# Ledger of designs, part 42: VH-VL binders against Poly(ADP-ribose) glycohydrolase 2 (parg-2)

Target 1, 213 residues: Poly(ADP-ribose) glycohydrolase 2 (parg-2), of Caenorhabditis elegans (q9n5l4r222to434)
Amino acid sequence: ENWKLRETNLLPDVQVFDKMSIEETALCTQIDFANKRLGGGVLKGGAVQEEIRFMMCPEMMVAILLNDVTQDLEAISIVGAYVFSSYTGYSNTLKWAKITPKHSAQNNNSFRDQFGRLQTETVAIDAVRNAGTPLECLLNQLTTEKLTREVRKAAIGFLSAGDGFSKIPVVSGWWGCGAFRGNKPLKFLIQVIACGISDRPLQFCTFGDTELA
Below, E stands for the ipSAE of ESMFold2; O stands for the ipSAE of OpenDDE; V2 stands for 0.75 times the mean of E and O plus 0.25 times the DockQ between their complexes.

## First folded at step 25 (VH-VL; framework fv_flanvotumab)

Design i05 (from j02 with heavy chain D103E, light chain S92E; at its last fold request DockQ between E and O 0.80; V2 from the best seeds 0.00; counts 0 for: pae E 3.9 > 2)
Fold by OpenDDE, fold request of step 26:
Structure i05 (fold): chain C 213 residues (1-213), chain A 122 residues (1-122), chain B 108 residues (1-108)
Amino acid sequence: as target 1 above (213 residues)
Amino acid sequence: QVQLVQSGSELKKPGASVKISCKASGYTFSSYAMNWVRQAPGQGLESMGWINTNTGNPTYAQGFTGRFVFSMDTSVSTAYLQISSLKAEDTAIYYCARHYDHESYGWPFDYWGQGTLVTVSS
Amino acid sequence: EIVLTQSPATLSLSPGERATLSCRASQSVWYYLAWYQQKPGQAPRLLIYDASNRYFGIPARFSGSGSGTDFTLTISSLEPEDFAVYYCQQYEDSPPYTFGQGTKLEIK
């Protein structure tokens, strides 16, 4: 419970972006809306946020071989993955395309660190999946147990890079709100809290749903 | 309120056919796949298969091919199980159950019908 | 086909005791494992899914653990209404999803 001892501002700087996507950012931490099984359905034709990210950067798939089921207090950091392709659409509309400048910017060799790695970090944090009716799902997410779990998960993920990443932006979005049926306002607030705990600004990608944020 | 309401008990003779209905209400029918589960007297749960409520495409488990037909009517949010050429060993309780249908991941059965007893006796 | 094997077949305990039920998969199902409770004359009820996620409305005395091939359902302190048959189910593989053969929890 080391995070409880941190002296941080629980009101971090939050920027909301309507059209920016997580994977087009550089020199920051990109959040992977992860499955407890890292990579999710990437090997089974899945085409949501995590699978798309892994297919854009196939080197990330090495991490799948090195990880088992992610535990509640674990996050996975992947640094330096090269972007090979761009895409359009989502899920059943997904189409692959030649890499575009917005994504290739991450491949800039001039930004390689002392270890020769690209300065692009992807942090995988798994959200709880919600079964039941919409009301049951919401009520379950609002329990102390589930709230604590999700806040800790996000905080651990946002702290995974260490203290050296303080004030470096976290780029995220509707974590766990798609296939996992999470509540958007709640997941937004949880990530704001986690950014406060980790002393990092939040760049939040709404993908056209800005009014809700 | 989510409900899966199944048709009533059936008593049939060997060789006859039966059609069980499962009417869904309280949710978007096409967002959940419908599964059929058989439970013989004193036995465990057996997955028979499922039907895609978007495409109408049925998938049958091994041992449930041929005499078993899954169908649906989206206009009334109802799934159907038809069993033809009934045998004594088909005597069982049949359940319908939904699972959230997402192409990438599996989901548990969160809501079940009350079950339909089918008795096959000469 | 992924085969689930539950143990023991029958568990005899008294109210207030701790119950531990096991489910083993023939291959890894990661965390895609659910537990159901079935009482006589009733349809199964979802208790736990994703190995350890308690379904809404399920009492806290029910908990699930495990990953990969070995899973456990624990009832910390048995209530009279907990005596029933319990089934595990995997939903990692393509449907249709498979069930274990069940564990009967009966009063000693």
Scores: ipSAE 0.917, ipTM 0.958, lowest interface PAE 0.4, mean pLDDT 94
Fold by ESMFold2, look of step 25:
Structure i05 (fold): chain C 213 residues (1-213), chain A 122 residues (1-122), chain B 108 residues (1-108)
Amino acid sequence: as target 1 above (213 residues)
Amino acid sequence: QVQLVQSGSELKKPGASVKISCKASGYTFSSYAMNWVRQAPGQGLESMGWINTNTGNPTYAQGFTGRFVFSMDTSVSTAYLQISSLKAEDTAIYYCARHYDHESYGWPFDYWGQGTLVTVSS
Amino acid sequence: EIVLTQSPATLSLSPGERATLSCRASQSVWYYLAWYQQKPGQAPRLLIYDASNRYFGIPARFSGSGSGTDFTLTISSLEPEDFAVYYCQQYEDSPPYTFGQGTKLEIK
């Protein structure tokens, strides 16, 4: 299972956003910063990106029941989930809110395909969790083994899984850079490379971190 | 450089108490929970539980409630295991080990102390 | 509580051979499984975590696989320093995290 980088003089289109969260988008492939166990801690009181997304779109929780542990060459695509709520806060400050226009863009019925599904894709890709000291984490992430794994995972996830998602942007952010201790510049570059491989534009949400903006 | 340095071996009589220290250095103490692991002579590893280094709240494995007390002193980045009413079956090597304590995710033990041998004999 | 059962209890092999060590959980631990090496008189050393993720500084001959209830540690070509006791550990959900009983890898 060798992975080949395409050869080109052109890089993918990259746009950086510092005032938008991934779940505010529509008609895009939204990246879920997933655990290998889909849904992460959503059933146990976790309250960060993946868990919030699954709470806002409870139809996605059905996928928890249908999936085993995600393998290195797998990604999970969920198409057509409806947003039923908004939220305020994050982690231990998280609170339910009535749905707002900010979070309901993907509910537009004009996005429905021939099966009646909303044409919004959520793709779950799991990052490597990095144990050790901060230096050990960085050095391990720079090994050929780990770089190859992360590029392959992101590229597999960035390939459209459903009809009607060809050529729409991938909307992502700091994949694996929180609790999983990924290096932010490195994870950004990995995703740029993966978008080049998958021939998809990247819309990158920094969520207030503007170092790369 | 991360280090967990435990106090030296102890020879005790039944009924006595012992307090083992585990001094952490080279990292932010509150970022990692501290675990205690027992290994009786010729036996495998047995988890005793852990202490949350942010809150000071201990969690004990079944069979380790009562005579076993986890504590810590954040000012010197040190965790403690106190065993009271020592019994002969408490003869073992006691290890401290850390795991990354971030949100609700479980993590492996990446660094271990050198172990403290406690011998209980009459 | 989750019980981890390792097999075989003892594995006798020569340098250069492949070692395959098994760990079976009494219920699914998903991928929250680590492998440790312990040599006499030493503390355990983390080798593999999250079932297949090699810890920093661990030689490439060590690999892990499996998910759910069945896990394997493989040492592709044994070196003299690899003869030791190996433990699996689960850290699914909340502490306390439990260990298997160990597999002794000894020189034939």
Scores: ipSAE 0.370, ipTM 0.736, lowest interface PAE 2.9, mean pLDDT 81
ESMFold2 (binder alone), look of step 25: mean pLDDT 92; pTM 0.936
OpenDDE, look of step 25: ipSAE 0.898; ipTM 0.945
ESMFold2, fold request of step 26: ipSAE 0.252, 0.158, 0.013; ipTM 0.699, 0.673, 0.588
ESMFold2 (binder alone), fold request of step 26: mean pLDDT 91, 91, 91; pTM 0.935, 0.931, 0.931
OpenDDE, fold request of step 26: ipSAE 0.914, 0.915; ipTM 0.958, 0.959

Design i06 (from j02 with light chain A51T S92E; at its last read DockQ between E and O 0.82; V2 from the best seeds 0.00; counts 0 for: pae E 4.2 > 2)
Fold by OpenDDE, last read:
Structure i06 (fold): chain C 213 residues (1-213), chain A 122 residues (1-122), chain B 108 residues (1-108)
Amino acid sequence: as target 1 above (213 residues)
Amino acid sequence: QVQLVQSGSELKKPGASVKISCKASGYTFSSYAMNWVRQAPGQGLESMGWINTNTGNPTYAQGFTGRFVFSMDTSVSTAYLQISSLKAEDTAIYYCARHYDHDSYGWPFDYWGQGTLVTVSS
Amino acid sequence: EIVLTQSPATLSLSPGERATLSCRASQSVWYYLAWYQQKPGQAPRLLIYDTSNRYFGIPARFSGSGSGTDFTLTISSLEPEDFAVYYCQQYEDSPPYTFGQGTKLEIK
């Protein structure tokens, strides 16, 4: 595989943020912790990271109509989505909120490219879901097969940046570590490796779990 | 270790009632929904329904309403299946099985009970 | 209700051969498809979920593929212990989740 040619790449610059959320950023690639079904449960009452992102930027829902089940070597890039609203809470506490400066940094017209697109990219990458006991889940994630799959997925996602996104930050977090029951330290390392492969800096949002990064 | 241990085999007369237990251990009972699956002799798996272990709300599949009752006792991490007015056609192995229930997505049945044979004969 | 149809009903093969089992859904279940193995006198065992995700402890010879309405379970090289009944299950629709009618894999 082509990505193996980058095995000697340097480790990326990694910045860890305790309080910053992915949605607060601009002029970067924001990672969508995606379901294999793009958008996840956004139309069925889902209320986690992906659904929140799509609700904030309803234009992204067009991508749902254009995509089938995401393949293992596939990532979905959405560029230039406009933020129309904000939110409070998460999951069972999620509530709609009026647009705020905090979550609408990407709406800055000065960030538009030659095509008139806001230069903020959302990249949807799906993580493997883990069933079984906590130990079974962890052991499965540590297999060569699963590690390779997740590293490739992240690398492809991080490499999928369109024109103008080269060398700009990837903004991510605990990809696949919520409902999907992924291991946080492992997913962090996988994304660091993926950023190394992609030659992109990583801005990692820990949401209070900095010690795990 | 995760275990779903079901009560022993039952031999009943038509018209009688039976109550099968499924005791869960090794995990947080309320984090997984409990499903009931019927398998008649020589037949396939039939989903009977499930019970929400957080709310206790049961949902019954078509064909399993009326005589079938799902219940639970969280204090002993046990789910129950009660079948009333038993018929010969109720002769089958009944399984309990869990699926992860912390999100809006579906999950497979990763752990099963050993099954309980219910025989209904005159 | 989503109906799953498995084929063939019975598959007769010898150890070492490749087995291919099919499961078709009456409507799209996306990737929410699992495969179970059941041996006589035993409860079903989860083999694969999310179409292609092998459960812990399941040998690499088991693999799953497909999407939407068409799914396949493949056993690359059959072992004697693989002869059993296999069921597919969808968990996309609102529960109760539905099963296919099963495929019996028997020794030739």
Scores: ipSAE 0.919, ipTM 0.958, lowest interface PAE 0.4, mean pLDDT 95
Fold by ESMFold2, fold request of step 26:
Structure i06 (fold): chain C 213 residues (1-213), chain A 122 residues (1-122), chain B 108 residues (1-108)
Amino acid sequence: as target 1 above (213 residues)
Amino acid sequence: QVQLVQSGSELKKPGASVKISCKASGYTFSSYAMNWVRQAPGQGLESMGWINTNTGNPTYAQGFTGRFVFSMDTSVSTAYLQISSLKAEDTAIYYCARHYDHDSYGWPFDYWGQGTLVTVSS
Amino acid sequence: EIVLTQSPATLSLSPGERATLSCRASQSVWYYLAWYQQKPGQAPRLLIYDTSNRYFGIPARFSGSGSGTDFTLTISSLEPEDFAVYYCQQYEDSPPYTFGQGTKLEIK
């Protein structure tokens, strides 16, 4: 599909959340800040956003087995995955925990689609990794090539579940802004643009970074 | 401006030792691991291993687990390669190169030193 | 352990032609592969990383592709300054990372 035909859409509804984790949401598209190698380091002891999500929803491990390296115009959509566990900690302190109400809300049967699947989607989109000095990283991200790639990746991901998820919010955050060295204001704007192209509301989790909020 | 400046060329006899320095500037030294790469005359690039600039722990490639010692002095942002009991086959250009060391993912070598030629001859 | 084999060993071409350089890994490196250019008397410089990402300042005529075990560097229209030796490097596993043996790109 030609994404330019959607440029006449109004700017998306954007709602910003300071104290919400993406994995605490239901009836939405949750964005997985993915590695091109799906699952990231989950099999090698990694324990950041993507790895935590895959530990909570082991059905997503099947996607690791079925997918090769994600290409620039691809995104991976997993619809209806059931949440089996919660966690405590993060990174090297991460521990399994018994499922809590805030995570099990996604399993609510009242949010099922026409196929009986839970109406939650997890979409894996990988950001570009940015080598070089801090200035080189910023300038590279501003090139037409990288901007176009990131907008297309996000837009493809935000459309992946089809019309059954039209107007259902995309829940995201600082996609690629950690170890991949993405610029936070820029990555936010890229996702706003992609939600405008996809005609979907954006719920943005800042995870305590209130400069944008 | 990121810069890796290596010590000058060395002419040594067999059995001697050499210590090559690689002084880093323009960046936070502990954010990047330091690698050593050997290139014998007319040959390709050969990774010798690396040193973790946060812990000082070296890791040596197969074949470099004896006479080769990586070290560093964080107070002057400098990495060192020491080669003991020099042999004729140690004649090569030795490069330092950095890679980003902040996660469990591998990263390429984005900046290299200019190289240090070590010649082992009588 | 992971061996990178580059082909051809030497590629003779004229300015303006397209160059295609191959790198094959002995086991999957997924997308963790970089390309470097080295001119005589100089240190290598990074061209492409993560298979297809051009490093800052690298001209658009350089592109990379592939995945798993088979990777390609393409130079769409050779310039005189592009005649050099090119190395691939994998960084999938923990350091030390390994290099291919090089491909010499020379004037025909």
Scores: ipSAE 0.382, ipTM 0.735, lowest interface PAE 2.7, mean pLDDT 79
ESMFold2, look of step 25: ipSAE 0.295; ipTM 0.708
ESMFold2 (binder alone), look of step 25: mean pLDDT 91; pTM 0.937
OpenDDE, look of step 25: ipSAE 0.891; ipTM 0.943
ESMFold2, fold request of step 26: ipSAE 0.261, 0.334; ipTM 0.702, 0.717
ESMFold2 (binder alone), fold request of step 26: mean pLDDT 91, 91, 91; pTM 0.935, 0.930, 0.931
OpenDDE, fold request of step 26: ipSAE 0.915, 0.915, 0.918; ipTM 0.959, 0.959, 0.959
ESMFold2, last read: ipSAE 0.217, 0.226, 0.236; ipTM 0.685, 0.664, 0.680
ESMFold2 (binder alone), last read: mean pLDDT 91, 90, 90; pTM 0.934, 0.923, 0.928
OpenDDE, last read: ipSAE 0.913, 0.914; ipTM 0.959, 0.958

